# Ledger of designs, part 3: VHH binders against O-glycoside alpha-1,2-mannosyltransferase homolog 6 (omh6)

Target 1, 298 residues: O-glycoside alpha-1,2-mannosyltransferase homolog 6 (omh6), of Schizosaccharomyces pombe (q9p4x2)
Amino acid sequence: MYFLILFSSNAELGEVLRTMRSVEDRFNKRFHYPWTFYGMDEFTEYFMSTTSTIASGHCEYGTKGITYTNHLQFILTISYLVHWDLSQVKPLVENNRLYQQRADALAQENLSYVYSPLFHSFQDWVVRSLLYHPQLEYDYVWRIEPGLKLVCEEKKDIFSTFKDSDIVFTNHVCERKHSGIYAMEEAIEEYKILNTQGDFSNIWVYSNNYTYCKYWPFNEILSLKQIRHNQTYTNLINYLLGSGGTYYHRWTESDILSAAFGVLRARANHMESVGFFLNDDVHYCPETIPYTGRCACL

## First folded at step 1 (VHH)

Design b4 (framework vhh_7xy4_2)
Fold by ESMFold2-Fast, scan of step 1:
Structure b4 (fold): chain B 298 residues (1-298), chain A 127 residues (1-127)
Amino acid sequence: as target 1 above (298 residues)
Amino acid sequence: QLQLVESGGGLVQPGGSLRLSCAASGFTFSTYDMAWVRQPHGKGLEYIATISTSGGSTYYSDSVKGRFTISRDNAKNTLYLQMNSLKPEDTAMYYCAKVSGTYYYGSGSYPEEFDYKGQGTQVTVSS
């Protein structure tokens, strides 16, 4: 089973609609794969009706494993879970001296969102959702970020390019190393003392003293079946999440997943045929196959 | 005024070797990681190799690992790429690049992945 998934919010509706129009026009109008939207807050009726109008397949909406049968039940359930989760995090981040000291240090490194409990909670929630969300019981998901636009016509089923041995089909991104990344490297060294499975010498796609490279999460296909049902991935990712590093070291979802994929030598392939733009800052235009493709690249 | 000037490209037979050079000016060369990227005719940019500020760490794409060697001379503000066992598929325009901030790499690396690229030097491998 194949799904298109999108982690989003009501504030991003405009970007979501532009992304959906692009994906539908270039690919999904041929295949009618369903869209699933996940948010930390409830989606408005306007969000749901507007996205459903654009989609050629079915749309599903969820957060923290909730299924909706009516609007009132949706409001009551989502409000409870969101407030309950954030309430448990707030004492940790707002009243914790260690959190404040580490946030101050990361702010001095010019790292954004270091004081944002909502940012930290979002990173944690995305990783946990990919591993454990009850509604994500699918073999493969295509994770698409609001603001992404596909620039090539894709006539073939993109999921067909995924081999059974592949765990992720994606692009790579490189960023400056900050002190939180060194903390993740230390955490993995501590994990290594108790667990010997994996290659701890190559946890990143690439790294040096200043730069680290990781799997880019905003246009990727994941084998949820292989990730969710492999105890070695589950144990390492749970160890990293349990450390509180999303809060204490400002780890992102891609930091955690990329480190786990690197340690455990996940097979990853480049999305060669999928051209895209994200926020006019990231562009990829693949080779056009004569007579079989059409791209709108400059 | 930042400038990167590549040289050393040319025509070579399969199995041959070439050494590329990149002369850098207009910035403090020794404080930046440097990279080589290439662009085959009609295709996107492909990441080849990166070298740390001191030259102590190097990384290569799988397609060139074991055949290419990246190096630098900070006293001369020069980046090098030694290419051995060249194959027809190595035919491309080769660019040196200043690495800073966020960038993307992999098969089909992106035009916006680096702060600055040079003008390039053409490598053609044919029999």
Scores: ipSAE 0.000, ipTM 0.120, lowest interface PAE 15.1, mean pLDDT 74

Design b5 (framework vhh_7xy4_2)
Fold by ESMFold2-Fast, scan of step 1:
Structure b5 (fold): chain B 298 residues (1-298), chain A 125 residues (1-125)
Amino acid sequence: as target 1 above (298 residues)
Amino acid sequence: QLQLVESGGGLVQPGGSLRLSCAASGFTFRSYAMAWVRQPHGKGLEYIATISYSGGSTYYSDSVKGRFTISRDNAKNTLYLQMNSLKPEDTAMYYCARDHSYGLDWTAYEGMDVKGQGTQVTVSS
């Protein structure tokens, strides 16, 4: 079971529609895979009607407010809500001296949005949704960011091509290590002491004293089967989320997931034939492959 | 070359109004969501508002909802922030920024450095 997934909001509808038109035109009109849209708030009828007119497959919509229909979904719902409750988020940031001290320190390192509870909540929510959202019962999801444009005609079934991968990436990003990343490395060292399983020799795609590289989350395929049903993955990711590091250390979803994939030696593959632009800033144009047809890379 | 140039700041009394502008160049302005953020003296950046690429959707922080209005003119490559009912707590350097995604680390890619020069807003009597 294969699905296209967008984490989005009503405010991003225009970007969502642009992205959907591109993905449908270049790929999904041939395969009719469903779209799933997850938002922190409920989607409007306008959002749902306009997105469903573009999709060649069916569309599903979910929020942090969730529905369940059986006992297993009830258990997953309780697990999800224990980790995601607005009353728990407020004590992390409101009148919290540790939050302010950490945010002030990270601001000195020129990180963006270090004082933004919305930014921190979004990172936390995406990771928890991938692990626990009861409506997300998929083997693989293709995570697509609003603003993404596919630029090459893709005739092959990407999901079938990469069915044995834990992660299929289109890019990785390398950045200067900041104090929050050193804190994550320390958290993983603490996790090692408590647990003997896992390969902790390299937690990043690439790392040295000053830089590290992680998987770029805005155009990737994730094995939800591995993330949700492999206890080694869920235990480590839960440990990292439980630290509050998205708030106290400005950890992003890709920081958390890439570190876990590194520790657990995930089977990672590059989507070499998938050309894309994100808002004209980040792009990848593959070499000409005759079976893929034309690319509009310029 | 990516450039964001903020203007319109100044000294105002509590309850007053200011309109900030951000002139964008060196990228396709109409294709990006844009944001306003602020930095009080000696503090970090605080999110204020976001507007979608078309101007059809807006987001506001709870601290400014009902008082500030974000808008854009894609024909002029200009972003605006109308600030009404100003409070001393609104005193800060105001920056416009390209809003790529709440998951993207803007320091990871040189071409995505989105900080402009800023414009100072001071609210005092």
Scores: ipSAE 0.000, ipTM 0.186, lowest interface PAE 13.4, mean pLDDT 76

Design b6 (framework vhh_7xy4_2)
Fold by ESMFold2-Fast, scan of step 1:
Structure b6 (fold): chain B 298 residues (1-298), chain A 125 residues (1-125)
Amino acid sequence: as target 1 above (298 residues)
Amino acid sequence: QLQLVESGGGLVQPGGSLRLSCAASGFIFSSYSMAWVRQPHGKGLEYIATISGGGDSTYYSDSVKGRFTISRDNAKNTLYLQMNSLKPEDTAMYYCATERTLTGYFVRDYPFQYKGQGTQVTVSS
């Protein structure tokens, strides 16, 4: 089964509604896939009523391991692993001179959010949630960032473009390597030395001495079923998360997942026909369109 | 244009209290996590406290737990730091900082770190 997910807050309601309107109009009004909204703070009745009015499918709202609707509350009793709160950062940053020294070094490399335990805990939580989330009926998730607008008519089911071997369907972003990424490469090499039974040939396929490329997480489809049932992948992710690199090296979920997807022997597909605009920062229109009038790219 | 203006610092004796304010403009304040960081003279930045956009989640460094309280008034676009039981070690320039989103969307934009001019806190021995 398929669902759409936004990580959001009550304060972002305006951006959420604009994003939902474009996604519903361009795609989801034909398919009626459910929406899930995840946040650290509980969603208000106003947030839930306005989002559910726009959605053509049902809406679920999640915080701290509880998923609920505007009419029914469903208690998900699985462990601390799906809770998103700040208690998870305490053992890694309290009385921790190393955390402060690493943050200072990364700030000198002009990285954002290096001093943010909230940011670091979110990155850790979302990776853990992909492994341990109790919504086992959902095989694929489309993650959409608040502020995203679809600009092309999507008559085909985008989820149907997935092949059995595909794990991710998204765009790529390439960045200059920072010291945290070198630390991740070292951690992965240590993992390979300790573990000889996996195929690691595709880890960091896009990495070189200067740059690395990762899957862009703000408009992406992930195969949760392939992620959850691959023990080599699960072991690598647990090793990386257990290192505290999200806190000490400012690893993002995209950094961790992009590296680890190589273990799955799965291919990434590009969202070449899916046009989108994310706020005023990112604009993508397909180079060629198969049908006249499909896209409105201004 | 993002702008942060800190105020409320001053000279206090050990054991005293101060309340710092940060007035924010140029962005939708309630949509952003906010932080207080400090820099003692001649030393690096220390992360002190953070608060989520809705105000429901907070974090504190060990050096200030139980003594400092971070809060916000989204209707007034203002961040606060209530500092109690002040120690000489709390002497520093205090800055407020903003974080666009917890999702890390802002990967290609540098300008939103430590935009304020700071407010000096001096705790005399």
Scores: ipSAE 0.016, ipTM 0.429, lowest interface PAE 6.8, mean pLDDT 74

Design b7 (framework vhh_7xy4_2)
Fold by ESMFold2-Fast, scan of step 1:
Structure b7 (fold): chain B 298 residues (1-298), chain A 124 residues (1-124)
Amino acid sequence: as target 1 above (298 residues)
Amino acid sequence: QLQLVESGGGLVQPGGSLRLSCAASGFTFDNYAMAWVRQPHGKGLEYIATISSSGGYTYYSDSVKGRFTISRDNAKNTLYLQMNSLKPEDTAMYYCAKPIAVAGTRYWGEYDHKGQGTQVTVSS
């Protein structure tokens, strides 16, 4: 079990320290779970010494191993963290008419990062590489976004609330459907026709004609044991992403995992007792009776 | 430099069989899903079948399901379409196609490349 802050940087140290402080104070000082930090660039000694001073557990540091240029070219440095070489990525984006047309259409729907092959590569890397990486030795990971602040004290080990069938413990976010989500719905229907594995009745549990709800990735616990060596999960992910769907439909980690976990019989749990703020824009306060522990909810 | 060359078409009687081949060159064939599409004289393109890059997943249009089989040999950079129980309605120019996107489009969307085609005529 550990905390994993993805895509932090030396420049974000202040936000990282504030996030760590709240997580340590509200939860981790009692359990001493390790922290793992991933970034595009190597972390400085200052970043490592400062974060390790706040952490009550062990700290590990890694890099994505990718560099990007203005010519849309990638240098992939860590083969185990990225499944394909440069030759596979370039044809999907460089001088590709459909990539440009899809990016333009999604931009008109107000989606961010639609022109960013680095953003698309990152989503793919998390889903197909990071979660399978040998350095992740634990059965569970708690993914925490820099800027997150826990606002309620959690005295119990939250990992102990997971049942054998649970794959994710998080909150939901509901969004307006866009053409990329309609493409995901089509992809799932295609997969269902080709392969009837899993429980398709649970896909997009709050979806309707114009909205859908997905797992919120910025405060979530994932069961790595449910993901690793699960051939149903691996087959679906390879179908969805193997032909460039992430690049053409701007699918995020959250979109992909929500679709994949819906196919599995594994259950999603809500983090109902975990109160948090993310910056000034997002907050969740538990709906329990006014005092079920120490909370600083607004 | 990218080339797709179809072959194996011809004249066949109703109920007959044909095997189409497509030789691919100029790109990394095993990185891409591939499709067969057809165009009857004077009509638009009709999707027939798709196969994933590994060959592990296939999908067929309802009009050919159970009669046609798509397959590939990545070592030879070759795509195949085995056509059985042919009907007059199957008469068309058949094209090997490299799709631009697969998941979420069922492969009847836009195609990056399409070959020169091979004519299939089903008549008595």
Scores: ipSAE 0.031, ipTM 0.322, lowest interface PAE 4.3, mean pLDDT 72

Design b8 (framework vhh_7xy4_2)
Fold by ESMFold2-Fast, scan of step 1:
Structure b8 (fold): chain B 298 residues (1-298), chain A 126 residues (1-126)
Amino acid sequence: as target 1 above (298 residues)
Amino acid sequence: QLQLVESGGGLVQPGGSLRLSCAASGFTFSSYYMAWVRQPHGKGLEYIATIDTGGGSTYYSDSVKGRFTISRDNAKNTLYLQMNSLKPEDTAMYYCAASKWGYYTPQDLSSYRDYKGQGTQVTVSS
């Protein structure tokens, strides 16, 4: 089964509604796929009622009250607090010399949010939610960021078009390697030595000694079947999460998932017919604009 | 479109007081961490103060502790900085900033990239 997912908050309701209107109008009103909303805090009745009114399919909400009873529960529990503040995470990082030294070094390399335990916890939580969250028992998810707009009408079922893919991407983020990426390469080499799983030569799309390109996470389809039910993926992703690299190396969800998909040679395909914008930071216009499709794309 | 509009700056004598305001629009103000940062002419950005979403937790740089007070009015979508006992060293362009992700330490200047206003000039001079 297929569904659309937003990792969001009550704060982003305005952007969520604008995103949903464009996605419903351009695509989902024809297919009625369900929406799932996941947040670190509980969604309000207003959030739930307004989003449900726009959706052509049913809506599901991942809210506070979900906990895990294993060694990872402390990170997951923090993500599901009703009122989150820095005091909840300070004991994990405050007065931690390694965290402070790593954060200072990464700040000098022009990385954002290097001192933000909330940012690091969110990255970790998104990946763990995709890997383990009990309510996500579908085969594929289309991850859509609040603020994203679909700008061209898409009459084809995108999920059916790419049904045999492990990841369907719309863009790459390319940047110069920072010390955190070198640390991830080291962690993967360590994992390879400890686990004789084959060739780990492909880490990232188009990576080299000085630059790397990773899958842009804010408009992509992921095979939950692969990352949840393929033990090779599950083991590698869990190893990376267990390293604390989101805290000590400022790894993002995109860093972790792109590394896993690259190392394990995922079946990756470009979602080339889907036109979109996000906050003028990223835009993509299809080479061929469908004859009958409404399109506001340049 | 997220907008932050700072006001309340001006020329003041050493030992004087000013109250800066930041009017926020285009987002749910009560769900964002807010900060005041400043930039003296020809120097880099300097962290001043941070306040959590509800106003219950505040953090200050050592240079302003005891002299400045950060506060917010979520009903009015407004952030404030009460500046007392002003010194010539406080002369700078003052910016408010908003972040979904919070501000962990006074050294977290990287968090100010996403949402920063046009600023309001504070000049402390005789």
Scores: ipSAE 0.013, ipTM 0.412, lowest interface PAE 8.0, mean pLDDT 76

Design b9 (framework vhh_7xy4_2)
Fold by ESMFold2-Fast, scan of step 1:
Structure b9 (fold): chain B 298 residues (1-298), chain A 128 residues (1-128)
Amino acid sequence: as target 1 above (298 residues)
Amino acid sequence: QLQLVESGGGLVQPGGSLRLSCAASGFTFSEYAMAWVRQPHGKGLEYIATISHSGGSTYYSDSVKGRFTISRDNAKNTLYLQMNSLKPEDTAMYYCARVEPYYDILTGYYTSPHFDLKGQGTQVTVSS
């Protein structure tokens, strides 16, 4: 089954509604795929009412406060909930000398939001939710961030372009390499040494001493059935999450998933035909689509 | 008509206390996060504190943490700011604001909250 998914909050409702209107108008009104909303906190009646009014498909809402029906769901729920309380994150980062020293170093490298426990916990929560949330047992999800706007009308089913063997279908982004990325490369090399039964590849889509490229998480289709079923992916991702690198090295969901997919030679496709805006800025415009024709780009 | 009206400001000596109130009308107050922001004379807006729609989560700027407490009464559609241990540097016009916290998807980071409704303000002056 195919689901559109947002990790969001009550506070983001305005951006969520704007994003939903764009996606519904340009794509989903033709296909009626369901929407799933996941929040760290419970959604209000107003959030659920307004989002369900815009959606052409069924809407589902989930939070960290989840239920279980059997022993396996209980184990998954316990694993999922271990890191969920923002108040538990505060002692880890507030007045923590290592956290402050690492944050100061990354800030000097011009890396943003290095002092944000909320940012760090959100990245960790999204990755763990994709792997383990009991309500998120779907074959494929299209992850869309609040603030995203599709540029082009898409008459074809985008999910039909996703091959069964693909793990991720998205764009890539290239950034200047910061010290946190070198730390991730070290963590992966340590993981390879500890795990000798593997066919390991390059971590990133592209990397050198100055630049690295990764899969972009804010408009991505993921094969949850392949990721969740394969212990090779879950073992590596859990190793990275367990290191605390999300907090101490400012690793993002994109950094963690891209590293796992790259190292383990996961099959990926580039979403070249889909253009989108972020916060009214053109983030990606397909080169093969005429500017004054089907799509308008800045 | 959407409206926020602040009150409770005044002149106070250093070390003193004040309690600000903000009365909200024209929207469902219990469904929005709310904030206090301030503007010292001749300077830009400074974020002070935010409270979630339920009151379950609060956030403070480092300049006021431990001295100020934000709270709300959803039954009365009212936001409060309890200000203790006031300093001359706290002198400013204080505004109540309705918040749409913004996750910047271009960078993947939380940015400064967007205030889509701001009140008329109440002046706080801390004499030295």
Scores: ipSAE 0.000, ipTM 0.106, lowest interface PAE 18.0, mean pLDDT 73

Design c1 (framework vhh_7ocj_1)
Fold by ESMFold2-Fast, scan of step 1:
Parts: C-alpha cells; sequence; structure tokens
Structure c1 (fold): chain B 298 residues (1-298), chain A 123 residues (1-123)
C-alpha cells in the first residue's frame, strides 16, 4: 500500500489544505492514494472533515501510535497504543543543566533560539513514528510538508518508479555545521567502532569541515519495509535517539535519518521529475523534457 | 545559521508611537517567517505579530488595529509599527525567525531569537 503522509497540527490546517489542493491537482486525482495525517495531539473533527473533502482517496489520522478516521475508531484503537511519552522527555530537559548549557552554546553559533522542548520532541516523535507506528504499513510513504506546492503535472505513478532496493527518493540540502553536527559525527564513529565496521569516512551526502549535505525530508518517498525490516537501520537510529541528541545537540529528523542512510550506504535517488515550492521560497524545477510537458516554474 | 538584531526600543509616553526593526543575517534564504513576541515581567511570552515569506500576517488579539508588521524590500528585515501605545504594552520585545525544517506543533516556537529590546511606556 502507498500513502501520502503529513506530520501536522490543527494550527496548520490552512497550509495543509493549500498543499493538498496542489498535490491532488498535479498528481493524486489520477491515482486516489490515501492521505495519513500524523500529529502530536488529536485532530479536530473540523480538521478531519475539511481535509477529507479535498482528498480523492481515503484519509486517516494518527497521534502517538494510533490511527483513526473518526472518533469511534480512535476509541477502538486506543488499546493498541504505542505511546510517545512526553513525561519521559521532561526529565531530560526540565531543570537540566546540560540542556540549558547547550542552548546557550548554540545561541553563540547563530542558533539564537529560546529552547523548545516541544520542537525537539517533535523531531524525536517523527523518527520513532516512521520506525514503530503500528498502523504504518511495511510499504511506501510519500512524506509531504505543509506549505509544499507541486508545480509540475505528474501523469505517471511516481510510486511505480520505486525499485524494491530503493530506500529513499528525495532532494538534499546543505547547511553550515554547528557543534551538534560534530557531536553526531563523533557518536557515529563511536557506534562504528562498537557495532559496525564500515569502510567509509563520510556519513553525509557530502561534507567538509564546515558544511554538510543531508536528505531533505519535506518531499520524500521512503520504503518503510526496507527501514523497518533492516535491524541495522533500527539499531543505529535507536542508538542516536537514545543519546538524547535531539535535545542536547538539536538533531533533526533529517540529520538522524541522513546519517543512518549514509553510514549504511542506503540506496537513495533524486526526485528529478517532481518540481515544487515550499512556502514560495525553496524550490526545485525539473529542467529536462523527458519528465513531462512544462512546469509552472519554468 | 541565522542571527537577529533588534533596534528601535526605548521609552515613550502613553498614546505615542514607536517603530521596531529586526535585521536577519546568515542563512536568510532558509527563513519561512519572522515575527515579534513580547514578555512583560512575571508574564508568559506572547505573540505580537508575524509575517510569512508569502506575505501573510498574524496579530495578537491585544495589538490588532494598533500595530502593523511589514518587511523590507530585501526580505531580511521586518518592522513593527506600534501606535497608540499604553502602559500595558511595556515589555521586552523579541524578534524571532522560523526556518524550514524546524518542526511543527500547536505550541510552535520560532527557531532563532534576537536578544530582545526594552519598550517602556510611561503614563
Amino acid sequence: as target 1 above (298 residues)
Amino acid sequence: QVQLVESGGGLVQAGGSLRLSCAASGSIFSINAMGWYRQAPGKQRELVAAITSGGSTRYGDFVKGRFTISRGNAKNTVYLQMNSLSVEDTAVYYCAADVYGSGWTEYREYDYWGQGTQVTVSS
């Protein structure tokens, strides 16, 4: 089974609806793939009603290890919960000297944010949901970020271009390394000494002393069967999550998954035919005519 | 990656006006939205105004109609025009930037924050 998946919230409904209209118009109205919406909190009936009206396929909604299409289904699935437990996170950050010191240190590196345990918890929750959510099938998901707009007509089934050996179809992004990224590189070197004997020196798509490139998660197809059935991936990702690095080093979903894919030399491919904008600022426009006609951004 | 510098704070009489500015530097191409928050002594930090890269604006209930958020032509600067100020507007005002990939929650917090600028409104 193939799913279109959004990690989202009730507050983002406007962006979600604009994204859905674009994806439906450019692609999904031809294929009727289901949408799944995952949030850290329960979705309102208004969110569910409004999104299901736009979707050409079925809609499912999930929070903290359950999925549902209505309130009755929510009640019926609650006994199968795999809870992401916020109470487990509070001891890591509440009055934690290391967390506060790291926030201060990262502010000195032009990461001048007030710390947000909820933001860091969201990163942790997304990765755990991709690995362990009991109702996410061992198939393929297209992860789409609220605010994404598809700009090219896609007449072919993009899921049909995915080979069983492929783990991810995505774009990549390059950023300046902050101290947390060096910490992840050290953690992975330690992991390789203890558990994995890889013969490669670079865990990212590309890196040097100051810059690293990672897989971009906001327009990405993942093979959940490859990730979940491969204990090598799950062991490494659990090691990274278990370190608390999303809290202490501000590791994101993209950082953790990209590092795991890099260490294991996962099969990755570029989404060359899928043109997009994210919030009118970040974009990719396919340049070659073999894909389809003309894209709106060309 | 992004650094924010606020300016324009100070002391003003009730009924007066003040204009705050916030300049972003660094990886400004990653900025999705910029906004202003304020925090008065002993109170929670609250949203004043925000503007997205697409131009959409949001305002806190107590400032709507009195304050206006806008952005500069280069898109790396945002302004907060504060009119009809009252003593209740006295607070430290923080500029904040939301970047792509920061994660989204109902309790959304911006990724990058300025040092804050004091606004004091005298009776």
Scores: ipSAE 0.000, ipTM 0.156, lowest interface PAE 16.8, mean pLDDT 71

Design c10 (framework vhh_7ocj_1)
Fold by ESMFold2-Fast, scan of step 1:
Parts: structure tokens; sequence; C-alpha cells
Structure c10 (fold): chain B 298 residues (1-298), chain A 126 residues (1-126)
């Protein structure tokens, strides 16, 4: 089964509604796939009633009214997100000093969010908790960011079109390698010595000495089978994140998933027919505009 | 050598009960995600019930409240207790196993599963 997901808050309701309207109008009104909303705060009745009115499929809300098995696991997942602290990162008497020292160094490399434990906790939560959450029992999830707008009508079932993919991406993002990325490359080399699973020759979508490219996380489809049911993925992620790399090296979900999928030689496909905008900052218009589809790219 | 062997299938009348057993050899079932799938003629295999290595269970909507999956007293055996059977439950039932992390479950679709049993026929008469 297939699932649309959004990480959001009550404050983002306006953006969420605009995003949902475009996705429903351009795609989901034909297929009625369910939506799941995740947030740190409990969603208001107004948020839930308004989003449910727009959705053509069922809506579920990650912070409220969980009714289906195992409530303890869900509470632990929510507790991890809401009640962040460094205790999950095997603290030593010196751990706060080390964290601050590394954050200072990364800040000098112009890296954002280096002093945000909430940001670091969220990255870890997405990779290790969200996609394993009992509420997400489907084999594929389409991760959609508030502010995203689909601009071309898609008559094909995107999920069915890419049913054998491990990841369906809409964009690549390329950045200068910071010290944390070199640390990840080193950690993967160490893992390779302990384990021969995977292809460690190319861990990124693309890289050279100074630049690396990764999958853009704000509009993508992920195979839950590759994430939940692949022991090689699970072992690699546990090794990488067990040392606190999201905190000490400011690794993001995009960094982690792209590296892991590179090692696994994941089946990656481009969502080439889907045009979109994200807050006018990022946009993609298909090279061919289908005669039988509506587009607002031009 | 790795094998899953089902037993306990057969003919039963509507409203009756049946208990399927899945004996595993070559690995320890308590370390694996285990489950039962069924396939009626002309249909894809669908997940009936699953149990992860931690003992948590998941069921298909059509059997919830009627079927129970459990690990047996035997170290390498998984059971499916089927109660209040209906004609719609007629299918070949397959035991399945996959090496997952402790919180992982078998997928709802039959995709690539590490190990499959040979299947056992369950027929429910009116």
Amino acid sequence: as target 1 above (298 residues)
Amino acid sequence: QVQLVESGGGLVQAGGSLRLSCAASGFTVSSYAMGWYRQAPGKQRELVAAINSGGSTRYGDFVKGRFTISRGNAKNTVYLQMNSLSVEDTAVYYCAAQDLYSGGYLPTYEDEIDYWGQGTQVTVSS
C-alpha cells in the first residue's frame, strides 16, 4: 500500500492546505491514497477537520488518538522527538564540551543548525523511528514538505509506476563537503572492515574531493521494504547513528539515506513527469509537457 | 539447510476452527520476523498475520479478532489459530520468515521474502 506523509505543525496549516490542494488536484483525487501528519505538538480539531475535508483519502495524525497497536512503541517515538536530550548519545562527563566544540567548528564551516539539538534529534528520528512507526504499515511512503505545490496533472499512478524502486527522487542537492561528511565517509570505511555487505566504492549519488550530491528529501518516495525489512540497511544505520553522528557531525536524513542507499546499490528513479515548486525556492518543470496533462509551469 | 514446513490444514465447516503449525529448521524463529500469507485462486498472496522477533503481532483487517499468531512452546515453531472460519477464508496458507531487526514486520505484499513454506490448503465449506 502507499502513503502520503507530511511533517508539520498547527502554525503551518495554511501552507499544509495549499500543498494538499495541489497534490489532491494534480494527483491524489484519482487514487485516494491516505495522508499521515506528524508533528511535535498535538494537532488541533481545526487542523484535523480542515485537512480531512480536503483529503480524498483517509487522514491520520501522528501525535493524537493512536488506536492501533503498540502504544508503548509510539509513546517512545513521540518522547524521543518531544523530550530531546543527549542521554540517547551515550553521554560522558565531557560530552557537552565535545558537542559544543564540534558545533563551533561546523559553524565556522557555515553549516546551519549546528547548535540545534532538536534539529539533530529530528534527523535521527526520521531515519530510525518515523519510517519504522507502527502507524506506517505501507510499503511505500511519499514524503511531502509543507509549501510544496504540484504544477502538472499526473494521470498515472506514480506509486505503481515506480513499484520496484527503492527510492523515487525529484531532485538532487549538491553541497561542499564539510568535516562531518568526511567523518561519515571514514565511519563507513570502518564499517566496511567489520562487514563486507554492500558496495562501498560509491556511497553518494555523486562526489569528488570537494562536493557531494544527495537525494533531496522534501519530495520523494521511499521503499519501506528497503528501510524496514533490509537487515543490511538496518545494521549500517545502527552502526552510523549509534555513535551520535547526527549530533556530533550534524548528519541529516538526506546525508544518511543517500549514503546508505549508495552502499546498498538501491534502485533509484527520477520522478521526471512530476512538476513542482517549493516556496518558489526550488522548482522543476518537465522537459516534455504531456498533451493530456495540465501544467502551470509556464 | 533452511526449511519451513506447514501442517494442520484441511477441510472444515463454516464457523469451525483450525490450527496451522509452521516448523522451521536451519535458523531460530525467535530471531526472525515470521508470518502467514494466504492465496486464493487468481489472487496475489496477502498477509494474514505477522509476529516480529520481539513478540508483537499484526493482522490483516479481514481476520482481526478471529485469528491469532503465536510462537509455540517448541523453540522453532509458529502457529496460526483460526477461529470462526468462513468460506472466504478458503485459500492456500504459506508460512514466511525474514531476517529483520527486532521491530520489523513482514510486508503486506508477498515481495521477496527470505524463506517460504510449501503451503497448506484450507477449505471452508458452507
Scores: ipSAE 0.000, ipTM 0.096, lowest interface PAE 20.6, mean pLDDT 73

Design c11 (framework vhh_7ocj_1)
Fold by ESMFold2-Fast, scan of step 1:
Structure c11 (fold): chain B 298 residues (1-298), chain A 125 residues (1-125)
Amino acid sequence: as target 1 above (298 residues)
Amino acid sequence: QVQLVESGGGLVQAGGSLRLSCAASGSIFSIYAMGWYRQAPGKQRELVAAITSAGSTRYGDFVKGRFTISRGNAKNTVYLQMNSLSVEDTAVYYCAKDFTGSYRYLGAPEEYDSWGQGTQVTVSS
């Protein structure tokens, strides 16, 4: 029903191992939930053997499914675990002139990674993997970023605590709206006009006229049941992916998923008891709360 | 294509100040996250300070409150103002382009992972 997921590569093995050790020590050694590792390229035997040694549950490694042929032309391939067949091939063709024009405009707004097809491909790939990868036949996924460390002993089953949530977040990020975010709002309004059914009264739960707040994707639980099997979610997310907005508007995985959760009024809960650090730059420590003395935040 | 050129290093007494500059050429500066790293002899290269394209900053714990990073997009330059220097700050300081934590694991393209040659900072007791 539940699993832990890392989107990762062979190059980040060191950070992956440190993250796994903290998650196993603080939480998963009690529950033995499986780990799933997803990479755009094949994992080495060394990666697989070292990660499986640390894990208290089963490890799965996914590299078949979504592939990209080059930085301006992409082919989405969908494969099923049971059959290993190519179930769908859909070319995503980039208009290089349009891409460069929009990248230049976003650069004028001081936005990073606007000229990085690799960054754009990764955002698209993460969202499509969450929707379509055949190994993700679970109800919930705990998305954990390489470099993350859990700093609090967690004896309760977090998955069972937040059963019936659509998203369980640990953080959110607020930023000034840029033209890419305005393009997302326009895409959602267009989707609403084409689809007269559903409650679309809010674009984002945390959005306003001048700022945009989105769920921080690097330590969160997502309902795969909602995004895969609720057609209202699946159709909206597919519409956004199909626009090419990850390329033409520099949308991130968090932009797309937060927009869908906001528009569709997802049941969102804060994972307050889970203390963490991402590298040494982002930290959340519940030890300042009198009842959470089980944390090591020094 | 992008060249990063550091300047402003030198010898300074403990308690003194230095201002480092990193001039970028050959690309659109304003879109990049920029940072300063340092490497002391026998140690790994470590983050000193970073500034995103939007102007958000982050600092290494050892320099917090003493150093300030800023950018001048009109001159394609990032600056590091170093105050209250100690002998522990002695290192070669490197300018870097477009590092951001979580997404570097993808093997950032070389164009987004540019480094300068470095500038030596020596703090005397």
Scores: ipSAE 0.000, ipTM 0.181, lowest interface PAE 11.4, mean pLDDT 72

